# Ledger of designs, part 8: VH-VL binders against C2 domain-containing protein 3 (C2CD3)

Target 1, 169 residues: C2 domain-containing protein 3 (C2CD3), of Homo sapiens (Human) (q4ac94r1171to1339)
Amino acid sequence: SSGLLDVGLRYRRSPRTAEGVLAARTVSISVQIIRACGLQAAAKALAEREPALQFSATVGVNASVTTHLSFLPQGEQRRTHPVACSFCPEFSHHVEFTCNLVTQHCSGEACFLAELLEFAEVIFAVYHENTKSASDIISIESCKEYLLGVVKVPTKELLIKRSGITGWY
Short names: E, the ipSAE of ESMFold2; O, the ipSAE of OpenDDE; V2, 0.75 times the mean of E and O plus 0.25 times the DockQ between their complexes.

## First folded at step 1 (VH-VL)

Design e10 (framework fv_ficlatuzumab)
Fold by ESMFold2-Fast, scan of step 1:
Structure e10 (fold): chain C 169 residues (1-169), chain A 123 residues (1-123), chain B 107 residues (1-107)
Amino acid sequence: as target 1 above (169 residues)
Amino acid sequence: QVQLVQPGAEVKKPGTSVKLSCKASGYTFTDYYMHWVRQAPGQGLEWIGEINPSGGYTNYNQKFQGRATLTVDKSTSTAYMELSSLRSEDTAVYYCARGTDYVWGSYEYFDYWGQGTLLTVSS
Amino acid sequence: DIVMTQSPDSLAMSLGERVTLNCKASQDVSSYVSWYQQKPGQSPKLLIYYASNRATGVPDRFSGSGSATDFTLTISSVQAEDVADYHCQQYDNWPYTFGQGTKLEIK
């Protein structure tokens, strides 16, 4: 019943600027990442995959979270600042995705955004960022980010909840 | 219950400005757009503009662009419309109305309306 | 701007009669049309949204139909409390626009 991430999602018409009459046909998807907890289990699983990584009960992980809407390009992802040395980091992160009400279908034809949201997901990827110097770094390409977990939240609930979706996932 | 409370009447002279209020209760103020609509005596309804109370972002009917200014005070759940350079043609009942949509992300219809403020502009 | 034209401007009906109010858009507005009832001295009240959906608390004698450019509000059996001005509105395109209203009176 406990999830990794405490998140909030909300669907609203986009803010518009004074010059942006065309922006009247946009909507905002608001995403809040409040905190992550219980990262000890994820860190242990990661250490089993990557034996070179050592996680101390007293030190924690350096966690960051990426947010990706399944129907938007990867280039429109957002990322939190890393929170150092914690298994229960608080992010207090808020981002908005501005989307057109009518967007391109993957087949190239236009789709109404509500139709995409019926089947879409918000994908959160939680990473550990290793900032420690590695031995023999010259012979081995340095990988600084390691996946701790993935949380997927369906967007179809946004079509029926004006106050949005909030909870642990 | 959702309520939008407006003052009953205002009388102003031509060339002045007026700031009308709309106090919301019974719902989360920042979850819904607030719209302003006017009705001249014996005439139809005319949309003035909208404001997102969460971000304070506004859109206006171009007829009122530059004369109307929409603002909100989140702490009191109150929306305001200021109209400047008043003319006798601005005599009308001014309504605030809450926007909502049936298809998420589409434009909005108005599910709750304030009782209206009668603005009289005369010299 | 999209022009909404209502017809007739006014009509008088006997209790229990069926009444039909029309609303025409100057261009295709799909189903993005709402109807509002405004009784004398009162603010408008939502009756119908998205062309045919009845708002909460609205009696089932009220129904909406139509799409594209031609829309109709029907009252299957007029009651005394139905005396009001009825306004149609398009919300497909900016700015939002309303018809001039139809005044309904009981004989």
Scores: ipSAE 0.013, ipTM 0.546, lowest interface PAE 8.4, mean pLDDT 81

Design e11 (from e07 with heavy chain V99D P100S D103Y Y104E E105T F106L G107D A108Y I111Y; framework fv_ficlatuzumab)
Fold by ESMFold2-Fast, scan of step 1:
Structure e11 (fold): chain C 169 residues (1-169), chain A 122 residues (1-122), chain B 107 residues (1-107)
Amino acid sequence: as target 1 above (169 residues)
Amino acid sequence: QVQLVQPGAEVKKPGTSVKLSCKASGYTFTDYYMHWVRQAPGQGLEWIGEINPSGGYTNYNQKFQGRATLTVDKSTSTAYMELSSLRSEDTAVYYCARDSYGYETLDYFDYWGQGTLLTVSS
Amino acid sequence: DIVMTQSPDSLAMSLGERVTLNCKASQDVSSYVSWYQQKPGQSPKLLIYYASNRATGVPDRFSGSGSATDFTLTISSVQAEDVADYHCQQYDNWPYTFGQGTKLEIK
């Protein structure tokens, strides 16, 4: 079977700037989320886990995806716009993470990006955004997210393959 | 002016280790990655690995993983390559070379040392 | 590993002739190829990077071309100081790999 997300990852160094000559090298980690597919099973499982939701798995899901580099704080994660009523949403989403390899203002030996990338991963979390209130008595407009799935892509090969990695995960 | 200075020659016995030096001058040592490349007599160039002098991060060719160790001394702007468990096939000229900064032109080697001839013989 | 294959292994040219050196990658390396000149008894010197960009100080007679798997170094009018081994290198994928070299001699 195919994977859940069609993604692309690329590692590239930025050119040195006149003001950057005194700073350590920086790199850009580029993340593309092209589409998700095959969300029917995840939607069915969600409907069974959350029976209090008035959710129809037959019309599709309102999907959004968060991107998190495992070595960065949760506050550095990014999110796509939601795509409504689809089991195969197309996001065409692109984000960049700027990371320092080593800074002149740190201890020098403690800030090794490549050591982190050896065992790190890019974590994609796919959510359904439900706009209906969960109130039992009074219907009030509300928006809450529910996890459909998680995709983890190892970063080990980003420093090895300069053209990056792409495919279904 | 950028210079990378290496000793001319080293002779070692099989089973021993060697530590080769590369002294940099003419630029900020910690701003550029350093690569190590060898060339056996009459043969092509072979990449050994790279080191970031600022943080000490290293990346190695799998062929040399566990045998090669790259280090730097920031106070003397000197890079080192230690190669252990030497064999006769390790006889080669060993070069250090400085990395570039180009976006989309990553990791070409813009300046090279003169090379150290390592001879491994009984 | 990506294998870089250079051809020919060696060639001899007359002064002023146009010479072309070939380099083939075993898989797509985009344009991440450099060429180095190594004169007898000396270290390699960068000539071309990113397939077609001339390095600082390299004479106009040197040019690079190609993409994906097939790359060419051209010397439009060979001179006596061009006697050297020429090496191509890919830096798209780790480990970085070099060709075997092409030896250029003058008749």
Scores: ipSAE 0.007, ipTM 0.499, lowest interface PAE 9.1, mean pLDDT 79

Design e12 (framework fv_ficlatuzumab)
Fold by ESMFold2-Fast, scan of step 1:
Structure e12 (fold): chain C 169 residues (1-169), chain A 126 residues (1-126), chain B 107 residues (1-107)
Amino acid sequence: as target 1 above (169 residues)
Amino acid sequence: QVQLVQPGAEVKKPGTSVKLSCKASGYTFTDYYMHWVRQAPGQGLEWIGEINPSGGYTNYNQKFQGRATLTVDKSTSTAYMELSSLRSEDTAVYYCAREPTYYYDSSGYEDAFDIWGQGTLLTVSS
Amino acid sequence: DIVMTQSPDSLAMSLGERVTLNCKASQDVSSYVSWYQQKPGQSPKLLIYYASNRATGVPDRFSGSGSATDFTLTISSVQAEDVADYHCQQYDNWPYTFGQGTKLEIK
């Protein structure tokens, strides 16, 4: 399928130790970004907005994905390493978000995981990183990033599928 | 004191349905998933399914999908399991048990089935 | 489904002996394993959660260990009141599954 991300989401509970009975209890949301495909249209649109980019001279983009949970601060984002010169990059990226729920977080009452997940989203932002070559993607020099697209995956099914959700989005 | 109270016994004929109850007290009913687990005579424990009393979301062991129905009545803090098309193999003790639904900074919840009902013995015979 | 296999099926111990009960998962369940004690005619009681955390009110002689696929429940000094069936459970993935149980008796 074209222009989609192949992702997996799972929810896991992290119990507290006996010494940490009064500490914040946590849940983990596991995110797997397997691959993207069909990035040709997004690359063409980007090249039309930014003519200095030379997509027409290459057979792909240098794609990376930034993952953000809608109820967590922007500082809690995670990013994949870029995959060079591909319109169907494979990331095989796995990351866990640890969520500490606090009372009164969602409505001035005790915060329920079910209420948060029913209305929350995992947001995937796909970028082109304008790098010199595949070997330069680990460069200490700053790189320019250009947005290719945004995919939002609702988390409500994590309430009823402990094995998680997978598919193209 | 936290309690889950279940009836002691039920006797049903094959082919009928039964609706078992589990009345919760001593805690906020919507803070915990309610699970149903059965134990046939001389056998191990078998998970039937779970319900979130807050949203009503359910999840079932595929073995019981279509035969078991989990519901709750929040006004009475009571969970129910209905099992249809009863067979002799359904003779077992049926337990309800709670599991926390959320996490927060002052939580004292244990991440497991920390409180169980005393169980209802269901006998299916003609 | 994840299959939980307990060993041994039963054992008889003398008072004060150290007891070790084993539980194997058919696939990686991380640390999401609980242990329950069930005395005759009673409902199960939580002993250990997250492989190694002792539940509230459970005596110090009970301890749990293990991760991934291999888990152990240890009773450091068996008391007469410990006569029961012991069940392990994984809660990493649905359906939640239990082992067949280990019966502990006193000689």
Scores: ipSAE 0.007, ipTM 0.495, lowest interface PAE 11.1, mean pLDDT 77

## First folded at step 4 (VH-VL)

Design f01 (from e07 with heavy chain D103L E105T, light chain D28S D92Y; framework fv_ficlatuzumab)
Fold by ESMFold2-Fast, scan of step 4:
Structure f01 (fold): chain C 169 residues (1-169), chain A 122 residues (1-122), chain B 107 residues (1-107)
Amino acid sequence: as target 1 above (169 residues)
Amino acid sequence: QVQLVQPGAEVKKPGTSVKLSCKASGYTFTDYYMHWVRQAPGQGLEWIGEINPSGGYTNYNQKFQGRATLTVDKSTSTAYMELSSLRSEDTAVYYCARVPYGLYTFGAFDIWGQGTLLTVSS
Amino acid sequence: DIVMTQSPDSLAMSLGERVTLNCKASQSVSSYVSWYQQKPGQSPKLLIYYASNRATGVPDRFSGSGSATDFTLTISSVQAEDVADYHCQQYYNWPYTFGQGTKLEIK
């Protein structure tokens, strides 16, 4: 199908106080993940290399999505709750990232958020989680998640388009 | 001093699994991505995957999906790559590498381990 | 996957010469390209990131340029210690991919 994730992105500046005082120097980047679809094809491709995924590739995956803003540390990631046994899960997930209008890179230079957004992306990674307990394994497994797909949405339209960015990606 | 320390060599038989380590020091382990890259003798570099030590979230090269597993132990600042169902063509030097987070740097490998030579032979 | 193609495969230069190494992406990678130097028996070292930004400690004689599909690494005045393989890499899309490398030798 055309697109893997149905998402919405909005850019909102902090509100003005009732006294007419200027708002704080922050902006909110709102991210909605409504649903995913077409996960069976991705699951089947992975199942060819991973026997543990073969059952889920036939019946349904336990999908969750991480949201990562490309200009923020990976520790600032958000993750949806998993949706069990579905190839078209509905997440109805909404999170906000509060960002300073003036921020810094690892290099230590100050940078305006608008400049970051011109070249930045929102990165969505869709995972299948295996529900097998560690106690059921003779050796502790290294990882219990399988990447199904990645969706990248450029942020450069957020300052220009007041309605935000919405659609399948 | 920022450093990634890997063991020098491993020898494994076909069909077995190997778990390679990468011990980080000199920086905050959870503030940087950790990536794994291999290089077969006389060949170019091949990206295997990445892990966020803070959350444990991973992304893999499709070629290695299902065979490679990346993990971290935050208490020891050590990253691991497990590779299963080994074949002779998996013989290569395996590097761990640190990636700073930032708009321009999120795929630039700024610090590399010295590499572990994995030899897969019968 | 995005294929990175480097040219030439190898070249030999005299000390002090200007060296130009090329890297072509099979589709646009914007400016998300890094260059690495790998000396014999050593791990790669980051030279350039985001097409043109020099990494900390890298000599001024190294510079990068390019965007979209065509990228260049330039060494303005080659020194003996520059003997190495040079690799370009895109980090625009997963999986991250590298070129096959260019081998630089001194005459």
Scores: ipSAE 0.005, ipTM 0.479, lowest interface PAE 14.7, mean pLDDT 79

Design f02 (from f01 with heavy chain L103F; framework fv_ficlatuzumab; at its last look DockQ between E and O 0.03; V2 from the best seeds 0.00; counts 0 for: pae O 12.0 > 2, SAP .508 > .496, placed apart)
Fold by ESMFold2-Fast, scan of step 4:
Structure f02 (fold): chain C 169 residues (1-169), chain A 122 residues (1-122), chain B 107 residues (1-107)
Amino acid sequence: as target 1 above (169 residues)
Amino acid sequence: QVQLVQPGAEVKKPGTSVKLSCKASGYTFTDYYMHWVRQAPGQGLEWIGEINPSGGYTNYNQKFQGRATLTVDKSTSTAYMELSSLRSEDTAVYYCARVPYGFYTFGAFDIWGQGTLLTVSS
Amino acid sequence: DIVMTQSPDSLAMSLGERVTLNCKASQSVSSYVSWYQQKPGQSPKLLIYYASNRATGVPDRFSGSGSATDFTLTISSVQAEDVADYHCQQYYNWPYTFGQGTKLEIK
């Protein structure tokens, strides 16, 4: 009931073209992560079990958000850059997932993407990152994720609402 | 306390099927993936597959494709693995394990069940 | 499939010694490697994820390092309770695969 993330989702089909054009068989699921809010409550709750979060629960968290489609492998997640020391970070992050209209399930069965979207979700995991700044991102000596919350947005309404889904979740 | 509870043992005959349970408690069941891993006596760990309790998405190790079926019951926070056409080589300890959503943690099995010893023999 | 190879197969150490356990991937797995401790009759316990990050509650004598194909788990001062099998795992690509394990014993 309380919204944690302000997001937008849109389902775009490639324009219909003549037979044999492969691009006509793909769709794009567009995801926007606009902002988060209310992260202090989540940080305070977690700090009761994680002493390392006491300072962040008082002054601000270093929030990042991972995006996952529930019908894709976990390894195909996307992530925002972290926003430092804020309980209401603004991400203004946009990402697209390009999917085939007809896909082969991992079980080997072919199915339409529309069938998957009927029960699927876009999953957002909000983390506090306690990292040491490094000269190169590759050389980060220590990074640890503290889960602040999980937000799930059902995709079935994307098939109904051409304008997409938007709002706090 | 976060806990995954599995039955201690199951004994089955070759050619039959088994459905192993994994009861989760102490966390929001749909906020984590559930994976299944087995370990034959004296052998290493072998990944069977994963399920997203929220969306019902499943993915399998090709070695188990068509024989393993992963399901969940959200009302009881229970995950299930059904394995069909059992052979003696399926004798192993079967673990369920929890995996968080996360950029660095999406393959880290942070909480494990105690395991069910499945014995397949005549 | 990516093959994970651990070395040595077994190792006997004296209390307080520094021990290093190795894990090699057959192809680059970036930093997507986890380490697990498994005591006899018990389920595995997560020690390290993303090559070098300690899991919650894991003593700081455990550390992980490495990238691409070569990974190391280090115990800076081995204790009696560290007797276990240690497993590395890659989660860079499907199927997720584990090494064969290294058995750690105390002399």
Scores: ipSAE 0.082, ipTM 0.693, lowest interface PAE 5.9, mean pLDDT 83
Fold by OpenDDE, look of step 5:
Structure f02 (fold): chain C 169 residues (1-169), chain A 122 residues (1-122), chain B 107 residues (1-107)
Amino acid sequence: as target 1 above (169 residues)
Amino acid sequence: QVQLVQPGAEVKKPGTSVKLSCKASGYTFTDYYMHWVRQAPGQGLEWIGEINPSGGYTNYNQKFQGRATLTVDKSTSTAYMELSSLRSEDTAVYYCARVPYGFYTFGAFDIWGQGTLLTVSS
Amino acid sequence: DIVMTQSPDSLAMSLGERVTLNCKASQSVSSYVSWYQQKPGQSPKLLIYYASNRATGVPDRFSGSGSATDFTLTISSVQAEDVADYHCQQYYNWPYTFGQGTKLEIK
């Protein structure tokens, strides 16, 4: 994979009102997806295998980013809106993951979020949406997604840094 | 400057109810959980329950379930604990104490009120 | 409920001596243990959280250690102002529970 993703991770209190034990004991992991760069190299590499990407590899990709916390269910994954025709897309996207301070997902007894975050990571996947891929009169799909790259950011520093984790990855 | 202020003392008769107050100042009231802990004379500390001032969620020690009621008034940054069906055994100093959000601190009482002495006697 | 048992119940030490207070949990509480100092006629004061972390403003002579079931609060060199009751607490599971306390006096 090639390219870099500028992100910010912060720990904050959940803005949601709590009605239950788990809901009441929640925090928010704030994820900011600011921008990406260097996506052309990834696009060109893909274009070697997918001729349909030749145009996008030249003029710009339609990039979106998925975000997922490794210890959360797959259904909690979030995605940015696509930024059209750019190798350096600016997303300015903010997403918050509500996390229970205490969970039962760990084997055994109560597991604290700190224990999870010690070994967890935030997974970012950058995709290109190709609107000119495999279109025929019988196709119901107007576009195909291509994975440009994956970024994984360890969350352990959130346990130490109040300012969070920021930077290019 | 962060402090929790409680009334000095309350005297009640058995079978009655009392509502103790805890006024917070010097910090954002809704950013911390508020807990209540009591201490009978010459005894250790006993956890009563907790409330999230932000959403009003409460959690009680089963020992006090149905008899203790925790509430907050966000407009005045005041937490309340009402204890009903008072008994002589309820004679104790009642503390409010805040708990910060934190990976390692959520459950540690970092600031305490000075306590209210509740005396239950005939 | 998780039972926290402190030992000893009381002790008298000379100034400058090393003081060791123990707290034992009836089951593993990981490191979710706090220690409090309560001087006569005062409210408890947080000394240690998460077994070994000093709270803000706590003198260096205080230290905490332990994990799972056995925890220790140590005063490397006891001072006159350290006369107090000391309480351990677990916040691993509800209900939160405290030890019965240890009374520290100076000879």
Scores: ipSAE 0.000, ipTM 0.594, lowest interface PAE 12.0, mean pLDDT 88
Fold by ESMFold2, look of step 5:
Structure f02 (fold): chain C 169 residues (1-169), chain A 122 residues (1-122), chain B 107 residues (1-107)
Amino acid sequence: as target 1 above (169 residues)
Amino acid sequence: QVQLVQPGAEVKKPGTSVKLSCKASGYTFTDYYMHWVRQAPGQGLEWIGEINPSGGYTNYNQKFQGRATLTVDKSTSTAYMELSSLRSEDTAVYYCARVPYGFYTFGAFDIWGQGTLLTVSS
Amino acid sequence: DIVMTQSPDSLAMSLGERVTLNCKASQSVSSYVSWYQQKPGQSPKLLIYYASNRATGVPDRFSGSGSATDFTLTISSVQAEDVADYHCQQYYNWPYTFGQGTKLEIK
């Protein structure tokens, strides 16, 4: 087994409307990051090449999750709070990504968001934050973050499912 | 061992097309974006575009839109870049490079191919 | 496009000296800057990502710093094998762009 991430994705239009034909429509893609499980297997696998993780792989990781839509630039990435010392953390985190109904790719071509969603994915990266211990106060070492895993959720079903996409990945 | 293998050289005439290959090995091909970057003689590095092998998503530098086409063959773990309507200023070394997913790393090129020298002349 | 400007264009150093290479972005790129080493006739090799994180296998003498628009690569004690071109790159937004490079030589 490997780690799993319980998420939800929803597509909705902006609740506020500007009058007239000049008003631009915006759409929100809502991402819920509910919880993860099975992180011990990921931590133990990583600890085989990272001795600093041996303790955390035994007792629990300090997990956080980043979220990125593949067609948005790096500045649009979001991050959860860390959840300490768990292999099954509960995040209960909600993220909104605002998109135009007509979006422009970096190539300069205008295109509809729906065409991008056909190929797009939501990318979740799960990190462990290795915190300093009392014995590490003497050293100049900084806290490190370790990538436990990546979860990629295709967005194409969002085009047809009104209730969105939800489940374990 | 993680590596990206490219042919060493290609020679083409102006007005023709070329399809450059990049064979990946030592990792799960669909877990990383593939990017293409070129370097003309004595010049800096220039980003051409990216492809997600998993779903086929592509994104191009506007300079190359309409001339460059990125594709993959998942069964052989091979990425391709096709460049059409070649001209002498397309003479350069063309690199494939992979990008790991991650908050800190998405857009940083952690493994590069050896590069293919494309010469467009005569 | 975000322009990355490196300085100096070239420099020659004695072995063991401390070297500082600079890279300036035309607008804020947060910390989404990477540094590459390119030895003559070779492909680039990743040294630093996210402004200050060393890539796997990169010697401790290489370090990066900076944020927003001003970034530096420091080599604490230059070795003979460090002769190369060094490139900075932003990956904050498309198109990704590189600095023009800094050539480091040993005199």
Scores: ipSAE 0.540, ipTM 0.821, lowest interface PAE 2.2, mean pLDDT 85
ESMFold2 (binder alone), look of step 5: mean pLDDT 94; pTM 0.956

Design f04 (from f01 with heavy chain L103T T105K; framework fv_ficlatuzumab)
Fold by ESMFold2-Fast, scan of step 4:
Structure f04 (fold): chain C 169 residues (1-169), chain A 122 residues (1-122), chain B 107 residues (1-107)
Amino acid sequence: as target 1 above (169 residues)
Amino acid sequence: QVQLVQPGAEVKKPGTSVKLSCKASGYTFTDYYMHWVRQAPGQGLEWIGEINPSGGYTNYNQKFQGRATLTVDKSTSTAYMELSSLRSEDTAVYYCARVPYGTYKFGAFDIWGQGTLLTVSS
Amino acid sequence: DIVMTQSPDSLAMSLGERVTLNCKASQSVSSYVSWYQQKPGQSPKLLIYYASNRATGVPDRFSGSGSATDFTLTISSVQAEDVADYHCQQYYNWPYTFGQGTKLEIK
């Protein structure tokens, strides 16, 4: 449907040489988060759950997005810098995940990354960060977060599509 | 009303297996990890493992590797923990607990089930 | 495995007193420490996450501090309803591990 996040995903082997591509034991999964839009509805729903946030959610959202690969530990997630007071924040955020071509699955048996990608997802969680002051460094580093929504993009087609996956989700 | 509903008690004989349930309601089931933690009577908390309901990711405390199996049924918003080869020392309250996605919260258990008391005796 | 050690094992306080509970990690866990309150017969309740952030609905008399290996939970003015076991937990490395707990009683 009409999406909430404008993202891009690409699967690339490192290094770039043809010989190096064949010998590479790792690959990079590149994630780009360009912008979010239409956060008004999510902010309204959040204000209904958290009445103390009603004024903040009505005025605008301090949005940040975490990126997580479903087959990696949660501790390996990444987060954008928060964008203050906007219902359509622009992130222009890029991050790469380095993944081994051979990894472990469920009960510890080794398997190829391509097998995991068939059922895996890139998970984007969008948060409102409630801070006292945007100028306060403590507020930036130790802010309280409230979930606005989750966007999931299947990785199944990353090995098939050379251009990667781009669009609104 | 976010809640995780677990059965109150279960009694099993040594050497058998048990499958404990945890029914989630009041939130989108696939937007949170589900973890399992146990507590023996009068003892501290012990982490068993985690599952991502959305992506098929599971991870276990090595102490329970091979005995514990975590699964989910997305159609009923229910998480399960199966524990095999039960011993008397497995007698404990077993909790399910949800964990949000997030850089600061990824190991913080924000909502807990009420727990199931598993008694293993012959 | 990272070992979390809490102290004291138990303490008894008078109403209105300030109480501090300690938690020490066997190696650095950065700020990835949570605190839980567990009243008799109940499941644990999240109080603090990421060392110092108070969870939703938790009274402001509860605060957390610390980093690396040394962490504290402070109750600025203890109330009768605060009688409980308090658990610290690290989520920096697997397996996630908890302290043995501190029992808080009122005199």
Scores: ipSAE 0.058, ipTM 0.655, lowest interface PAE 5.7, mean pLDDT 81

